# Designs tried in a protein design chat: VHH binders against q9w197. Part 3

Target 1, 300 residues: q9w197
Amino acid sequence: RLRLQDIPALTQDHCRMRDPAEVERIINEFVIGGPERMQIVSDFDYTITKQRTEDGGAVPSSFGIFNACQSLPENFKAETDKLYHKYRPIEIDPHMPIAEKVQYMIEWWTKSGELTSGFPFDQSEIDQIASKYTHALRDRTHEFFADLQRLGIPTLVFSAGLGNSVVSVLRQANVLHPNVKVVSNFLQFRDGLLDGFQQPMIHTFNKNETVLNETSEYYDLVHTRDHIIVMGDSIGDADMASGVPASSHIMKIGFLFDHVEANMKKYMDTFDIVLVDDQTMDVPRTLLSLIEKQHKLNLE

## First folded at step 1 (VHH)

Design k4 (framework vhh_8k46_1)
Fold by ESMFold2-Fast, scan of step 1:
Structure k4 (fold): chain B 300 residues (1-300), chain A 122 residues (1-122)
Amino acid sequence: as target 1 above (300 residues)
Amino acid sequence: AVQLQASGGGFVQPGGSLRLSCAASGSIFSSYAMGWFRQAPGKEREFVSAITGSGYSTYYADSVKGRFTISRDNSKNTVYLQMNSLRAEDTATYYCAARYGTEYYPHSPDYWGQGTQVTVSS
């Protein structure tokens, strides 16, 4: 049986847990179950990408990559910025009921789609911009995805951002292996012109298995995999796997960078492991390493 | 938007042939690179073949080179996968996919079609 005290990556000051005994229990269940029961569900923006770069450069979101494209109309960026200033305060409002917030998210997405329509757009410009940010992936992300591929662990990148940018970054970083599926918002084209986003809309409050089941060709691959690592940088990301059976074992890893002191209690109440200003994949990789080590012993 | 409908799958004996079709609708077809992917039971989804929007360049996985041929008819908004000398290991669900941009092959597709099942057995 593994103890947390024997896992150096989990005993660091920046690795915080409300219930270390529960974390230890879940790790041992993962190790016993092996790679065949595992799946990963991860956010992209500021989860697979860093929250800060070592060279001091800013890390854009997936929509930020799109908004940096030079072929977009001049008024596009101004109009999307107006929507952001109106709807972002609603999205993060801690007191507004979720049902009310959802209506504003639908309104925001609808208006964004209207702005993202009626002009030609060269998808390759997203690739050009995204190529500048492959270095902005968390340290050892390439190794993490290589571990997942080697272990045959299905990996869902589930993003309320822009899937075109997500796919571009992952492909150019050479981590978009066949076991990686991206579920996100994708651009829609009609007669060579942008025509908003493909349905269904994915926003902060519907990133869960209900939406996934409607869109995923992936269901048949993952329905037997009840051991899940969930990774995110926001409170809403913790529920990305909420539709799985109650018998499932889920390890929720949260990356916390901004307003650490103010957010710590809420993050520790929400995630099993909270990683404070940790711009690496070292903790997720350590969990995979423990699973792999036991799996190899069991095959002998 | 582009919508994709794959068809042409079925049962075939080893050494046989099948032609898969993928019909596209909703957008200017020649603006999209098209590809085929497959997923066998217990395996990950893998790249099979791709063709640029102009049809000038084609790409093939090593396992299918010389046996499979991808082609497209931009007047019919359709991409085809001609599969010859089929083997038991070719048994899989085959998916067509599209990527906006005529010069890109779709290793990272923007749009996916529904699959068509191919079973090679004697």
Scores: ipSAE 0.000, ipTM 0.107, lowest interface PAE 22.9, mean pLDDT 83

Design k5 (framework vhh_8k46_1)
Fold by ESMFold2-Fast, scan of step 1:
Structure k5 (fold): chain B 300 residues (1-300), chain A 124 residues (1-124)
Amino acid sequence: as target 1 above (300 residues)
Amino acid sequence: AVQLQASGGGFVQPGGSLRLSCAASGRTFSDYAMGWFRQAPGKEREFVSAISYSGGSTYYADSVKGRFTISRDNSKNTVYLQMNSLRAEDTATYYCAASRLYGPSITEDQYDYWGQGTQVTVSS
């Protein structure tokens, strides 16, 4: 039986747990179950990408990469900034009921789609900008995805951001392996012009089973995989695995960077492991290494 | 709407070459990213290669990188997959697909229009 005290990555001051005994129990279940029962569900923005670079610089979101494209209309940035300043305070409002917030997210999405329409655009512009941010992936992300590929663990990247940017960054970082599936918001085109986003819209409050439509292919891949690692940087990310048909043991890892003291209790109540200003994949990789080590022993 | 017809499949010996074609009929072909997927007997459909609407960006599955080349001719509304150094494990039905997005996608769910498929058999 593994003890948390014997796992160095989990005994660091920046690794916080509401219930260490429960974390230890889930880890031992994962180790016993092996890779064949595992699946990963991860957010992208500020989860696979860093919340800050080593020099303290800001990391663009997937929409931020799009907004940096030169072929966008002259007023595009100004108009999208107006929407952000109107709707972002509503999105993060701790007192507004979620049902009311959802209505505002629909308004934001509709208006954003209208702004993202009627002009020509080429994916190659996203690719060019995204190529500058492969260094903004959390340290040892390449190794993490290599571990997942080697172990045959299906990995769902579930993002409320822009899927065109997500796919571009992952591909150029050489981590978009066949076991990785991206579910996100994608640009739509009509007659050579942008025509908003493909349906359905993925936003902070619907990143769950109601949006994630299972194909028979994906269901067959994950039906027997009831051991799940969920990774996210926001409270809403914790529910990404709620729709998985075979889930029984879920380890929720939350990356906390902003307003640590104010947000700590809520993150501790929501995630099993809270990583404070940890710009690495070391904790997820440690979990995989423990699973792999036991798996190799069982095969010998 | 775009209708796709894949062709060029057949029987080939290991080490041989085949060129697949995907002919699009309908308007707006140049607005679509194109992809090739394959399905072997008893296996799920898997990504092979994808190309952006302009041909400026191309993507390949690790298993085919360096052996397969995707290209397109927008004046002929056709996408090509040049397959070199074929192996027995390349045996599959090959499908071409079109996405509403300008960018290529590795994800099957991002493709709206699919061709009927063309069978490739690599055996002696």
Scores: ipSAE 0.000, ipTM 0.208, lowest interface PAE 15.2, mean pLDDT 83

Design k6 (framework vhh_8k46_1)
Fold by ESMFold2-Fast, scan of step 1:
Structure k6 (fold): chain B 300 residues (1-300), chain A 122 residues (1-122)
Amino acid sequence: as target 1 above (300 residues)
Amino acid sequence: AVQLQASGGGFVQPGGSLRLSCAASGFTFSRYAMGWFRQAPGKEREFVSAISGSGDRTYYADSVKGRFTISRDNSKNTVYLQMNSLRAEDTATYYCAKEDYFGSGSHLYDYWGQGTQVTVSS
């Protein structure tokens, strides 16, 4: 019943779709199904946070916030930078099989855990750094999370970053409502000292339902919700909701900023909607608005 | 307003049994995991057990596994803790808690209810 041409937010030049008819079909299924069948699965770094600020300044990742803490050992950043330069080329290698890449990701996170061990750390330092970056959330993120809370839509923030930073930013931005769950890598402490990260470790290639099967509390909440909006800024984020029933309707929204020309084809092949240099939540909010409007009509 | 009321505590001999209840109101009970925590005098609060919203998944601290059983009745908005083979070390005030949707750890629970005292003594 709804047509894309009647939805202004979806007809903008920066909103790209390989298959507009399929997007229109999924939107109509969401509208018919209502809020009770909906769930959100979103990346954090450069998806909930902006890929750029208006002045062109850099937005730190969740690990970047941690690395800025003053009480970290003097060699900590140098050692983590060494790991990044060794493993990042492997992570993005287009020719290496995924199964082989996974072994290197396990090595990377194991060595990162070893570096993140044996010294005292006060989590309040993360809060102090994170407080500087609440303005770096994508425009109208507060309104987006308010919409989700009002509609009762479970929202999973699923990050391969550092959950301590993710939670700190969301809490200080006042968007960490009861319907929001964060699944990420969290610091572990033993006898007042850092002891690496809590298990299981989340990395680029296991960021999917297999890791979430370990978190049964969230599964019970969402297993009846087969209408899903997936949001991410990298190709791997598109698979965060894999493993749901074939009857499910998934809308994959990808935020593309860097190397637009080179990456466009792959993003359009991967995501249903590709948003080019769109530092707002306007498109996700538009989808929620359409669902809410029909829901209100059905209650009358 | 969210309310949690724990009850069923009391005095029991070592090896005895008690069943704790937690009556919940003010939220959609079946959509939240519920947990039991305990605190002995002079000790930190510790995790005891948790149950998923549907009741399909349960979790136990190593110290109570095989002795305690958590269950829930979503039609009555109540979570239970059946405690068997009680030991002196189980002496504590027991609290029920509603899951907070933050983080991955069992310690991330909010809305702590009224505690109920369990004393295991000869």
Scores: ipSAE 0.000, ipTM 0.189, lowest interface PAE 13.3, mean pLDDT 84

Design k7 (framework vhh_8k46_1)
Fold by ESMFold2-Fast, scan of step 1:
Structure k7 (fold): chain B 300 residues (1-300), chain A 123 residues (1-123)
Amino acid sequence: as target 1 above (300 residues)
Amino acid sequence: AVQLQASGGGFVQPGGSLRLSCAASGFTFSTYGMGWFRQAPGKEREFVSAISSSGGTTYYADSVKGRFTISRDNSKNTVYLQMNSLRAEDTATYYCATGRSFYGKTTGDYDYWGQGTQVTVSS
């Protein structure tokens, strides 16, 4: 039986747990099940990418990469900035009911689609800009994805951002291995012109089974692999694997950087492990290492 | 490396049947969705059919619905396309593919492609 006190990565001051005994229980279940029962579900923006760089450099979101493209219309950034300033305060409002916020997310998405239509766009420009941010990935991300590929663990990158940018960054960082799948918002083209975004819309409040209810692909994967590591930087990310069978074991890892004291209670209530200002993949990698060690011992 | 090997093509008369196979290696097949596409000379690749990782969900192009059946055997790392009531319009090179998304009806949803197998429907 593994004990938390014997796992150095999990005894650091920046690693917070609401229920250490439950974390220990889930780790031991993962170890018993081995890699064949594992899957990863991860956010991209500020989860696979850093929340801050050591030098204080800016890390753009996946939409930020798109908005930096020069082939966009003259007023595109100004118009998208207007939408951001209107809808972002609603998105993060702590007092507005989620059901009401969802209606505003639909408005934001619809208006963004209207702005992202009727002009030609060179997708290679996303690649040019994304190439500058491959080094903004969380420390040891390359090693983490290499571990996942070697162990054959399916990895879903589930993002409310722009999938074209997500795919570009992962591909250029050499981490878009065959075991990695991306579900996100993708640009739509008609007759060589931008035509908004592909359906369904993915936003912060529907990053769960509701956006995948039009397909059983996600649920098919969940039924195959009932041991899940969920990674995210926002409260909404914790539900990316919701609706799994009761026999499932889920480890929810939350990366907390902004307003730590104000957000700590909510993050501790939501995630099993809360990593405070940890710009590395060290904790997820440690879990994979423990799972791998048990699998190798069982083969002996 | 990801490898997809399509086979089972050949010459058939209109109304005939063929069963295509796609043997997969280099990845955990049981966790990936699979698609079949076809391409006639001088045309873009068009969607034919797709199947989820477990086989629980299938998709078909309107032109083949009711005639073609996609299936998979995860124990053999193989996806199949049973083609019945073949027409001259079905003549194409057939490709199997796997992609970055859990769903896919467009070529952009698929990152890894097999070499293809030729199907010719002619009297």
Scores: ipSAE 0.000, ipTM 0.168, lowest interface PAE 16.0, mean pLDDT 83

Design k8 (framework vhh_8k46_1)
Fold by ESMFold2-Fast, scan of step 1:
Structure k8 (fold): chain B 300 residues (1-300), chain A 123 residues (1-123)
Amino acid sequence: as target 1 above (300 residues)
Amino acid sequence: AVQLQASGGGFVQPGGSLRLSCAASGRTFSTYAMGWFRQAPGKEREFVSAITSSGGSTYYADSVKGRFTISRDNSKNTVYLQMNSLRAEDTATYYCAAHQGWSYLDTASYDYWGQGTQVTVSS
């Protein structure tokens, strides 16, 4: 039996847990099940990418990479900024019911799609900009994805951002291995012109509806994998594995950087492990190492 | 609307090279991104490589990076896969595919498929 006190990566000051006994229980279940029962579900923006660079520089979101492309119409940024100023306050409103907020998210994406239509665009512009941000992945992300590939663990990158940017960054960083699937919002083309975004729309409040169901082809790869590590940087990311059986064992890891003191209680209530200003994959990698090595010892 | 014809497969020894071609018919070839996929006996169809409509960006599966090169000639309506340093595990039927949509890596994003060409790497 593994004890948390014997795992140095989990006893550091920046690693916070509201219920250490529950974390210890889940880790031991993962060890019993081994790599074959594992899957990963991860957000991309500010989860696989850093929340800050080493020198404190800004890391663009997946849409930020797209907005920097030169082939976009003259007023594209100004028009998208108008939509952001209208809909962002609604998205984060703590008092508005979620069902009402969803209708505004649909309006926002519909209008964004209208702006993202009727002009030629090539993926190579996203690729050029994304090439400058492969260094912005969390430290040891390459090693983390290499470990996942070696262990045969399916890895879903589930993003409410722009999948064209997500794929570009992961590919150019050499971490888009065959076991990695990206589910996100992708640009749509018709007759060589942009035609908005492909359906279904993925937003903050539905990041659990599109992949993990019985009709999904991805389900056939993961239906036997009831041990899940979920990784995210926002409260909504904690529910990305919703739709798996209630008997599943889920470890939720949250990366907290902004307004730490104000957000700590909610993150501690939502995630099993909260990593405060930790720009590394060291804790996820430690879990994989324990699952691999202790499972093997148990079978001997 | 494109029709695709893959060719160039055959027998080769480990360490050898082959060049696959995918000839497209239809006036809109230059608007399609092109991909190569392969299927080995007893395995699922997997992504190998893709190239954007302009040829400005290319994508490769990790297993083929540094060994395979995808290219296209829009004046000839053809996409190519140059395969170098071939290994026994590269043995598969290779398919070319065209799409105008979504993900360059996802089989489901491709609307038009060629018949396939067999590559066998054996000593």
Scores: ipSAE 0.000, ipTM 0.126, lowest interface PAE 18.2, mean pLDDT 83

Design k9 (framework vhh_8k46_1)
Fold by ESMFold2-Fast, scan of step 1:
Structure k9 (fold): chain B 300 residues (1-300), chain A 125 residues (1-125)
Amino acid sequence: as target 1 above (300 residues)
Amino acid sequence: AVQLQASGGGFVQPGGSLRLSCAASGFTLSNYAMGWFRQAPGKEREFVSAISGRGGSTYYADSVKGRFTISRDNSKNTVYLQMNSLRAEDTATYYCAAVPTYSRLDWYPQEYQYWGQGTQVTVSS
């Protein structure tokens, strides 16, 4: 049996747990179950990418990469900025009920789709901009994805951002391995012109299995894997694996950076592990190393 | 070690049919979404059709919708493009491509990770 006090990465001050005994229990279940029962479900923006760079520079979101493209109409950035200033405060409002927020997310997405229509766009511009941000990935992300590939663990990158940018960054960083699947909002084209986004719309409050189970393909990928690591930087990310059987074991890892004191209680109530200003993949990698070590012992 | 080999091209009269095949080796096909693209001389490589890893979703360019059918046989590690009612405008080198994500089904050729050598289709009377 593994004890938390014997795992250095989990005893650091920046690693917070509401229920250490439950975290210890889940880790031991993962170790017993081995890599064959594992899957990863991870957010992209500010989870796979850093929340800050070492020099304090801002990391653009996946939509931020798109907004930097030069072939966009001159009014596009101004209009999308107006939508962001209107809807972002609603999205992160701690007092507004989630059901009310969902209505505003649908409105935001609809208006964004209208703005993202009727003009030609060269998707290679996304690659040009994204190439500047492969170094903005959380430290040891390459090693993390290499670990997942070696262990054969399906990894779902589930993003409410722009999938075109997500795929571009992951591909250019050489981490888009065969075991990695991306589900996100993708650009739609019609007769060479932008035509909004492919359905279904993915936003912060609907990132769950309901939007993933649109085909038998998702079921085939996940039905035998009931041990799940969920990674995210927002409260909504904790629900990405909701709807699995009660017998499943889910480890929810939350990356907390902004307004730490004000958000701590809610993050602690929502995630099993809360990582405060940790711009590394060290904790997720530690969990994988424990699983791998036991798996190798079982094979000898 | 990863290879995609496209075959089945040739000469056909307008209104005729051809079936293209894309054989994959060095990886498990069911872990990839597959696309067919084509390129005529002096033109950009354009999207034709795509199919998800398990075949649950298919997509077609407007110019080929109703005439072409994409399918896959994961047991044979092969993807097919059935081309019916062929037109002179369909003349091109046809490429199959793989991307390791089931949600990445669009006409952005730069997003596809692996590419086949191509097979020539000529529609002429």
Scores: ipSAE 0.000, ipTM 0.176, lowest interface PAE 15.6, mean pLDDT 83

Design n1 (framework vhh_7n9e_1)
Fold by ESMFold2-Fast, scan of step 1:
Structure n1 (fold): chain B 300 residues (1-300), chain A 121 residues (1-121)
Amino acid sequence: as target 1 above (300 residues)
Amino acid sequence: DVQLVESGGGLVQAGGSLRLSCAASGFTFSNYAMYWGRQAPGKGREWVSGISSSGGSTAYASSVKGRFTISRDNAKNTLYLQMNNLKPEDTALYYCAKDRSYYGSGRPDYWGQGTQVTVSS
């Protein structure tokens, strides 16, 4: 039986837990179940990518990469910034009912699609911009994805951002292995011109595993995998594995960077492990290492 | 077998009013958020309004806020859109939509065929 006090990565000051006994229980269940019962569900923006670079610089979001493309129409950035200014305060409003927020997300998405239509665009320009930000992945992300590939653990990258940018960054960083699936918003083209985004729309409040429930191929990969690591940087990311039975064992890891003191209580109430200004994959990798070590011993 | 049937469209003068209805069947209406969308000639589909499963929360596109009112009657499985002070710019085919999830994901899994609204100047 593993004890938290014997796992150095989990005893660091920046690793916060409201219920250490529950975390310890889930880790032991994961270790007993082995890699075959595991799956990963992770956000991309500010979860797989850093919340800050080593020098404190800002990391662009997946849409930020797109907005940096030079062939976009004049005023495209200004028009998208107007939408962001209007809808972002609604998205993060702590008092507005989620159902009402969802309606504003649809409005934001529709207007964004209209702005993202009617002009030619070469996706290779996203690749050019994205190549500048492979260094913006959390430290040891390559090793983390290599661990997942070696262990055969299905990994879902579930992003409310722009999937074209997400795929480009992951591919260029050499971490888009066959066990990795990206579910996100993708550009749509009609007759060589941009035509908004492919349906269905993915936003902060509908990121849950139910979106994938009707895909037979995905179901075949995950129906026996009731041990789940969820990773995210926002409160909404904690629900990405919703739709699985309550008997499942879910470890929710939250990366907290902004307004730490104000947000700490909510993050600790929402996530099992809260990582404060931790720009690495060290904690997720430690969990995988514990699972792998015990599994190898059991196979002897 | 989900069915959404819109009615109440027609031709009206600018400044006039219309009430659209959407009759829903084949699912537990009271468990789902519902939406109105529209598509004008030569334009993409625009979200107009939404209402939570209980009717306790509503939201509107900025272009219609203050002029349109969404409501629902869960006992009658009917969604409504009251449209006041109509403008020529409101001319469109209006669609009713059902959310795919109980919680209101904002992701419709079913749309009706629509009802035409034409506003003359």
Scores: ipSAE 0.000, ipTM 0.107, lowest interface PAE 18.5, mean pLDDT 83

